# Designs tried in a protein design chat: VH-VL binders against NAD kinase (nadK). Part 32

Target 1, 268 residues: NAD kinase (nadK), of Syntrophomonas wolfei subsp. wolfei (q0aze0)
Amino acid sequence: MKIILVNNRFKENTEKKAQEIAGQLSALNVEVIIDNGLDEPYAGTVDFIMVLGGDGTMLRAARRYGQRAIPVLGVNMGTVGFLSNIEINELAEYLPLILREEYSLEARMMLEVAVFQQQSLLTRVFCLNELLLRSNSPRMLSFALEISGQKLEPYRGDGLIVSTTTGSTAYSLSAGGPIADPQLDAFIVTPVASHIINKRPLVVSPEREISLHLLEEREAIIGIDGQIKMDFGAENRVLIKRAPHPLLMVNLKAKPFFTSIDRSLQRQ

## First folded at step 15 (VH-VL)

Design JJ14 (from GG2 with heavy chain L101K)
Fold by OpenDDE, look of step 15:
Structure JJ14 (fold): chain C 268 residues (1-268), chain A 121 residues (1-121), chain B 113 residues (1-113)
Amino acid sequence: as target 1 above (268 residues)
Amino acid sequence: QVQLQQWGAGLLKPSETLSLTCAVYGGSFSGYYWSWIRQPPGKGLEWIGEIYHEGSTNYNPSLKSRVTISVETSKNQFSLKLSSVTAADTAVYYCAREGFKHWTPYGMDVWGRGTLVTVSS
Amino acid sequence: DIEMTQSPDSLAVSLGERATINCRSSQSVLYRSYNKNYLAWYQQNPGQPPKLLIYWASTRESGVPDRFSGSGSGTDFTLTISSLQAEDVAVYYCQQYYTTPRTFGQGTKVEIK
């Protein structure tokens, strides 16, 4: 068995724990690769990914490895979030199950975000939570939203969020989006401070494609999972689709989403 | 190792339609842009157009009115049609893959061997 | 369209000597968000398709000898062969893939002096 341990290099406790766990796993004849985010993602084949930290670390791990269809376990280290399955102090208890591959998987839809310079692809990003289009100034943006070829009325506001159902409890929620069942595949399109006061979020089929572009010459930014920032201008276009592969989240421990959502949200 | 094999008629008369096909072997067809490039004898390279595996196309404006690129995903093939050919269309035509690293394009990393198409009356 | 201009059109260099090819784009091909120049260099031998040598202006493709290097940013780029070898005799092209249509330089023929 080969495992990637993903931790946050900026959090010393996670790094130390990664080393400790790596030692333990090595003693059990498990090959371990530690990914603290400093280097490029490990390109070799692996059987399991263990994410040590909070939701942010999971989001980064998902972007780095989610397309590879590898089981990903979130191990929480003292933070409250939605993306961890077990606590660090529980790892020893569940380690035998991990090694025996005795766990269930929950598929979480990811976004495929393609950014274009006019008609030329600049890059693609896969992400677990959301894409944010946001003004880079105090002025409102004017932008076009197209869903599967259907052109909506121009949006005016601070921005727009396109979120997965997983991301529904993230920035989308703060912007007034609905809370969605993570087991449901859907896009959530949530306006950010729309000029239209009662502009409602859209719940969109994962089979559809979402396109965004600015309607005026203005500086904007694209944010991915609150961690990646890209410039976005009038000559740019973004296309959002369901990623071809979901993130395979490991369920070792039952964690009821709806019964714990209020508690989790209050702690954030 | 990814390889591109291309074929089609190499001799045309003026006003005919050039037709070439490129097949992808040893790799994924999905997720890539596939391009056609031509090179007149003794001259440089001209990008004709590209097609994404899903069917979206981009054409060189200089050729857009005469060019059609299509894809047959089930066969891992894409094709080029160039209508109303003239002597100026005489060239070696290449199919190529625009590769990507970290989901970012980085150039045409795989090329077909080329097909000489001669337009002569 | 982004116009690509190479200089010189032809270059004769002695074996073991440095060969330098310049490429200029009519507009920047730098994707600032990633700090990557969408510029590639190709080598083409007679009767063969172009071969990718350098991508993102300065990164060598796998298998390319280390005597090949790319530099530059924005609109001005350079391909350098630090020590010309006999097998390096070819035509070299720069190419931008920042926008469509993709455009190539006119090519630079490198010969042995």
Scores: ipSAE 0.906, ipTM 0.959, lowest interface PAE 0.5, mean pLDDT 94
Fold by ESMFold2, fold request of step 17:
Structure JJ14 (fold): chain C 268 residues (1-268), chain A 121 residues (1-121), chain B 113 residues (1-113)
Amino acid sequence: as target 1 above (268 residues)
Amino acid sequence: QVQLQQWGAGLLKPSETLSLTCAVYGGSFSGYYWSWIRQPPGKGLEWIGEIYHEGSTNYNPSLKSRVTISVETSKNQFSLKLSSVTAADTAVYYCAREGFKHWTPYGMDVWGRGTLVTVSS
Amino acid sequence: DIEMTQSPDSLAVSLGERATINCRSSQSVLYRSYNKNYLAWYQQNPGQPPKLLIYWASTRESGVPDRFSGSGSGTDFTLTISSLQAEDVAVYYCQQYYTTPRTFGQGTKVEIK
């Protein structure tokens, strides 16, 4: 059995704990790859991914490995969020179940984001929470939103968020979007400081394709899960679709979403 | 490892339609752009166009009025049709994969063997 | 369209010596957000399809010998063969994939002097 341990190299206690867990697994003849963010994603086949840290570490793991259909377990290391399943002090208790593959999986929709220079692909990236289009200057943006070829009235404002339901509790929420049940597959389209008074958040079928482009030359950025930043100009276009594969989150311990949302938001 | 096998008629008369097919083996068809490139004898390379696995296309403007690239996803195949051929279309035609990794394109990393298509004068 | 210009058109080099091929694009092929040049180099032996050598201007494809290296950024690029071998006699092409249409340089024939 081969697993990846994903950690955050900037947190000393997660580095030490990752090495400890790797040692324990190696003693059980489990091959361990540590992904601390320094190197490129591991390219070989693996059976399981263990994320040691908070939601940010999970977002990186999802971006790197989410399209491989590999079970991913979130292990909380101190800050409770929406994406951990067990606490670090419970890992020893659950490890036998992990090794015997005695767990269920919860599918979480991801976004596929493709950015173009005119018609030429510049990048295609996957994310768990959201794409943000935002002004990179004091001036507001004027931009076009198309949903499956349907051209909406132009937007004017600071930007737009296209979120998954998992991302509904992240930046989309701060911009006025609804909290969505992560069991639903949907896009949540949330304007950021819209000048147009009738532009409300939209909930959109995951089968739709969402396209964005600027209507005037302005400095803008595309943000991915709050972790990747790309320049975006009048020559660019972005296409957003449901990713081919969801993130497969491991469920070992019941984590009721609705009774926990206030607690999780307080710790963000 | 990914391999491309291409076939089609190699001898055409003026005004006929060139038709070539490329099949993809040993790897994923999904997630890539698939290209056609041609090379007249003793000359350089000319990109004809590309198609994404879902069917969207980009064509060389110099050829776009005559070219159609299509996918048959159930067979992991893509094809080239070039209408109204003349002697100037005589070339070796290649299919290729547009390489993609680390969320970025990186050039054409897999090529077919090439098919010489001759258009009589 | 981004025009790609190679120099020289042909080049003769003694075995074991350095060969240098230049490529210039009419517009930048640098994707600034990733700091990657969308520029590739290909080797083509007679009767064979092109073979990818270098991508992102300076990254060697798997299985390509260490004597091949690429450098440059934006509009000016160089392919270097540090110690020419007999099997390196071929035509070499640069190619941009930053925009469509994809365009190739005219080619550089490398020969033994």
Scores: ipSAE 0.684, ipTM 0.869, lowest interface PAE 1.6, mean pLDDT 91
Fold by OpenDDE, fold request of step 17:
Structure JJ14 (fold): chain C 268 residues (1-268), chain A 121 residues (1-121), chain B 113 residues (1-113)
Amino acid sequence: as target 1 above (268 residues)
Amino acid sequence: QVQLQQWGAGLLKPSETLSLTCAVYGGSFSGYYWSWIRQPPGKGLEWIGEIYHEGSTNYNPSLKSRVTISVETSKNQFSLKLSSVTAADTAVYYCAREGFKHWTPYGMDVWGRGTLVTVSS
Amino acid sequence: DIEMTQSPDSLAVSLGERATINCRSSQSVLYRSYNKNYLAWYQQNPGQPPKLLIYWASTRESGVPDRFSGSGSGTDFTLTISSLQAEDVAVYYCQQYYTTPRTFGQGTKVEIK
């Protein structure tokens, strides 16, 4: 068995823990790769991914490995979030189950974000939570939103969020989006300070495609999961669709989503 | 390794339609843009157009009115049609794959062997 | 369209000597977000399709000898063969893949002096 431990190199406690866990796993004849984000994602085949930290680390892990159909376990290290399944102090207890592959998987839809220069593909990004389009200045943006080729009225506002249901409890929520069942596949399109007061979020079928482009010669920013920033100008277009592969989140321990929403969100 | 095999008629008369097909072997057809490029004898390279595996196309504006690129996903094939050919369309035609690293395009990493198409009355 | 211009059109270099080919784009092919130049270099032998040598302006494709290197950013790029070998005799093309249509330089013929 080969396992990737994903941690954050900027958090010493996660690094230390990763080393400890690596030692433990090695003693059990498990091959371990530690990914602290410094290097490129491990290119080899692995059987399991263990994310040590919080939601942010999970998001990074998802972007790096989410399209490989590898089980991903979130191990919380004292943070508040929605993406961890067990606590670090529980790992020893569940480790035998992990090694025996005695766990269930929960598929979480991811976004496939394609950024274009005119009609030329610049890059694709897969992400678990959301894409944010926002102004790079105090001025509102004017941009076009299309859903499955249907052109909506020009949008004016500070920005727009396209989120997965997993991401519904992230920035989308702060922007007034609905809380969505993570077992449901859907896009959530949440306005950020629209010129239309109380512009409502849209819940969109995962079978549809969402397109964004600016309607003015301005510089904007797209954000991915609150961690990646990309420039977005008048010559750029974004196409968002459901990623071909969901993130396979490991479920070792029952974690009731709906009963923990208020508790978790109030702690943030 | 990924290989592209291409075929089609190599001799045409003016006003006829050029038709070439490229088949992909040894790799995934999905996820890539597939291009046609041509090279007149003794001259440089001209990009004709591309097609994504899902069917979206981009054409060179200089040829757009005459060019059609299509895919047949079930066969891992994509094709080029160029209508109303003239002597100016005489060239070696290549199919190619636009490769990507970390989901970012990086160039044409796989090419067919080329097909000479001669337009002559 | 982004126009690609190479210089020189032809280059004769002695074996073991450095060959330098320049390529200029009419507009920047730098994707600032990734700090990557969408510029590739190809080698083409007679009767053969082009072969990818360099991508993102400066990264060698797998299997390409170390004597090949790419440099530059924005609009000005250079392909360098540090020590010309006999098998390096070919036509070299730069290509931008930043926008559509994809465009190539006119090519540079490298020969042995």
Scores: ipSAE 0.915, ipTM 0.965, lowest interface PAE 0.5, mean pLDDT 95

Design JJ14 (from GG2 with heavy chain L101K)
Fold by OpenDDE, fold request of step 17:
Structure JJ14 (fold): chain C 268 residues (1-268), chain A 121 residues (1-121), chain B 113 residues (1-113)
Amino acid sequence: as target 1 above (268 residues)
Amino acid sequence: QVQLQQWGAGLLKPSETLSLTCAVYGGSFSGYYWSWIRQPPGKGLEWIGEIYHEGSTNYNPSLKSRVTISVETSKNQFSLKLSSVTAADTAVYYCAREGFKHWTPYGMDVWGRGTLVTVSS
Amino acid sequence: DIEMTQSPDSLAVSLGERATINCRSSQSVLYRSYNKNYLAWYQQNPGQPPKLLIYWASTRESGVPDRFSGSGSGTDFTLTISSLQAEDVAVYYCQQYYTTPRTFGQGTKVEIK
């Protein structure tokens, strides 16, 4: 068995724990690769990914490995979030199940974000939570929103979020979006401070495509999962669709989403 | 290893329609832009257009009115049609793949061997 | 359209010597967000299709010898062959893939002096 341990090099506690766990796994004849974000994602085949830390680390892991159909386990290290399945102190207990591959998988839809220079593809980004388009200044943006070829009225506001159902409990929630069942596949389109008061979020079929571009000659930014920042200008277009591959999240322990949602939100 | 094989008629008369097909072997057709490029004898390279595996196209404005690029996903093939050909369209035509690294395009990394198309009365 | 201009049109260099080809774009091909220049270099031998040598202005494609290097940013780029070999005799093209249409330089013929 070959396992990637994903941690955050800027969080010393996760680095130390990764080393410790790597040693333990090695003692059990498991090949281990540690990915702390310093290097490029491991390109070889692996059987399992453990994410050590919080939701942020999971999001990074998803972007790095989410399109490879590898089971990904979130191991929480003292943070509040929705993307971890077990606690770090439970790892020893569940390790035998992991090694025997006695776990279930939950597929989580990811976004495929394509950024264009005019009609030329610049890059694609896959993400688990959301894309954010927002102003790069105190001034609101004017941009075009198109859903499956349907051109909506010009949008004016601070920005727009396109989120997965997984991402519904992230920035979309803070912006007034609905809490969505993670077992659903859907886009959530949440306005950020629209000039139209109480502009409602949209729940959109995963079969549709969402297109955005500015209607003015100015600079904006695209944010991905709150971790990646991209410049977005008048010459750019963004196309959002369902990623071809979902993230395969490991379920070792039952985690009732709706039972714990209120508790988790109160802690934020 | 990914390979492109291309075929089509190499001799045309003026006003006829050029038709070439490119087939992809040894790799995924999905996820890539596929391009046609031509090179007149002793001249440089001219990009004709491209097609995404899902069917979206971009054409060189200089040829847009005469060019049609299509895809047949079930066969891992894409084709070029150029209508109303003249002597100026005499060239070696190449199909090519625009590759990507970390989902970012980085150039045309795989090419067909080329097909000479001669337009003569 | 972004116009690509190479210089010189032809270059004769002795074996083992440095060959330098310049390429200029009429507009910047730098994607600021990634700090990557969408500029490629190709080598073409007679009767053969072009072969990708350098991408993102300065990264060698797999299998390309170390003597080939690319440099530059924005609008000015350079392909360097540090020590010209006999097999390097070819026509070289720069190409931008920042916008459509894709555009190539006019080519530079490299010969042995």
Scores: ipSAE 0.917, ipTM 0.966, lowest interface PAE 0.5, mean pLDDT 95
Fold by ESMFold2, look of step 15:
Structure JJ14 (fold): chain C 268 residues (1-268), chain A 121 residues (1-121), chain B 113 residues (1-113)
Amino acid sequence: as target 1 above (268 residues)
Amino acid sequence: QVQLQQWGAGLLKPSETLSLTCAVYGGSFSGYYWSWIRQPPGKGLEWIGEIYHEGSTNYNPSLKSRVTISVETSKNQFSLKLSSVTAADTAVYYCAREGFKHWTPYGMDVWGRGTLVTVSS
Amino acid sequence: DIEMTQSPDSLAVSLGERATINCRSSQSVLYRSYNKNYLAWYQQNPGQPPKLLIYWASTRESGVPDRFSGSGSGTDFTLTISSLQAEDVAVYYCQQYYTTPRTFGQGTKVEIK
């Protein structure tokens, strides 16, 4: 059995704990790869991914490994977020179940984001929460949204969020989008400070293709899960689709979404 | 590891349609752009076009009116058709994979053996 | 279209000496957000398909000898063979993949003096 331990390179306690856990797993004949974010994602075959840290570390793990259809367990180091399942002090208790594969999986839709220079692919990235298009200056953006080839009336404002249901409790919520059940597959399209009075958030079928481009030259940014930033200009277009594979989140400990919403949101 | 095998008729008369097929072995078809490139004897390389595994295409504007690239994903194959050929279309035709890693493209990292297509006068 | 111009068209270099090939693009091929130049170099031996040597302007493909190196950014690029070997006699092409159509330089034939 081979697993990846994902930790946060900026938090020394997670790195030390990752080494301790790797030692324990090696004693059980489990091969361990540590990913602290400094190197390229591990390219070989693995059976399981363990994320040591908060939601930010899970977002990075999802971006790196989410398309491999491998179980991913969020292990929180104290402060519980939306994406952790167990606490670090419970890991020893649950480790036998992990090794025997006695757990359920919860599928979470991901976005596939492709950015083009005219017709040429510049990058293709996956994300768990959202894509943000925003102005990179004091000026508003004028931009076009197309959904499966259907051109909506132009947008004008600070930007736009295209979110998964998992991302509905992140930036999309602050911009006025709905809280969505993360078990649903959908895009949530939320305007940011729209100048156009009747531009409402849209909930869109996951089978749709979403395209964005600027209608006039402005400095803009595309943000991915709040962690990747890309310049975006009038010669660029971004295409957003449902990713081929969902993130497969391991469920060892019951964490009911609806009864915990208020507590989880208070952490923001 | 990844190998490209290409086939099709190598001798054509003017006005006929060139038709070539490329099959992908030993690797993933999905997630890549697949390209056709040609090289007239003794001359340089000309990109013809590309297709993504799901079917979207980009063509060289100089050839766009005559070119169709298509994909059969279930068979890991993609094809080139070039209509209304003339002697100027005589070339070695290559299929290639446009490499992709670290969320970015990089050059054409896998090439077919090439197929000489001769258009008689 | 981004035009790619190589110089020289041909180059004769003594064994063990340095060979330098220049490539100039009519437009920048730098993706600034990732600080990567979408520029590749290929080697083509007679009767064979091109072989990728260098990508992102300066990164060597696996199995390419250390004597090959790429440099430059934006519009001006250089392929250097630090110590020419007999097997390096070939035609070399630069290629941009920043825009479509993809375009190649006209090629540089490298020969032994």
Scores: ipSAE 0.679, ipTM 0.866, lowest interface PAE 1.6, mean pLDDT 90
Fold by ESMFold2, fold request of step 17:
Structure JJ14 (fold): chain C 268 residues (1-268), chain A 121 residues (1-121), chain B 113 residues (1-113)
Amino acid sequence: as target 1 above (268 residues)
Amino acid sequence: QVQLQQWGAGLLKPSETLSLTCAVYGGSFSGYYWSWIRQPPGKGLEWIGEIYHEGSTNYNPSLKSRVTISVETSKNQFSLKLSSVTAADTAVYYCAREGFKHWTPYGMDVWGRGTLVTVSS
Amino acid sequence: DIEMTQSPDSLAVSLGERATINCRSSQSVLYRSYNKNYLAWYQQNPGQPPKLLIYWASTRESGVPDRFSGSGSGTDFTLTISSLQAEDVAVYYCQQYYTTPRTFGQGTKVEIK
């Protein structure tokens, strides 16, 4: 059995704990690859991904490995967020079940984000929470949104968020979007500080294609899961689709989404 | 270890349509751009165009009016048609994959063996 | 269209000596957000398809000998063979993939002196 152990290299105690857990797994004849974010994503075949940390570490793991359709377990090492399933002090209890593959999976929709210079692909990135388009200057953006070829009236404001249902509790929520059940597949399109009174959040079928481009030359940024930033100009466009594969999240312990919303948001 | 196998008629008369097919083995067809490139004997390389696995295309403007690239995703194949050929279209034609990793494209990392297409006078 | 110009058109180098091939693009091929140059180098032996040597201007493809290296950024790029071997006799092409159409340099023929 081969496992990727994902941690955050910027937190010293989590790196030491990751090494300790890797040693324990190796003693059980489990081959362990540590991904602390320094190196390129591991390219070989693995059976399981264990994420040590909070929602941010899970977002990085989803971006790197989510399209491989491999089980991913979130192990919380601090304040509980939305994407962990068990606590670090419970890992020993659940480890036999992990090794025997005795767990269920919850599928979480991901976004496929492609950025173009005119017709030429510059990058294609997958994300779990959201794409953010925002101004990178004091001036507002004027931009176009198309949904499956349907051109909406122009937007004017600070930007736009296109999120998954999983991302509904992240930046989209702060911008006025709804909390959505993460078991639903949908896009949530949330304007950021819109000057157009009738630009309300939209909930959009996951089969749609969403396209964005600027209508004026402005300094803008594309943000991905709050972790990747890209310059975005009038020569660019971005196409957003449902990713080919969902993130397969491991369920070992019941984690009630609806009854814990307020507590989880406070600790975010 | 992805491999490309290409085939099609190698001898054409002027005004005919060149038709080549490329099949993809040993790897994923999805998630990549697939290209056609040609090389006249003793000359350099000319990119003809590309197609994404879901069907969107980009063509070299110099050839766009005569070129059609298409996919048959159920068979992991893509094809080139070049209409109204002349002797100037005589070349070795290659299919290739545009490599992609770490969220970015990188050069053409897999090439077919090439097909010589000769257009008679 | 981004024009790709190589120099020299041909190059004769003694075995074990350094070969240097230059490539210039008419526009930048640097994607600044990722700090990656969308430029590749290919080796083509007679009767064979091109083979990818270097991508992102300076990253060697798997299986390419250490004597091959790429450098440069933006519009000016160099392929270096630090110690020419007999098997390195080929035509070398640079290619940009920042925009469409994808364009190649005219090629540089490398020979043993």
Scores: ipSAE 0.691, ipTM 0.869, lowest interface PAE 1.6, mean pLDDT 91

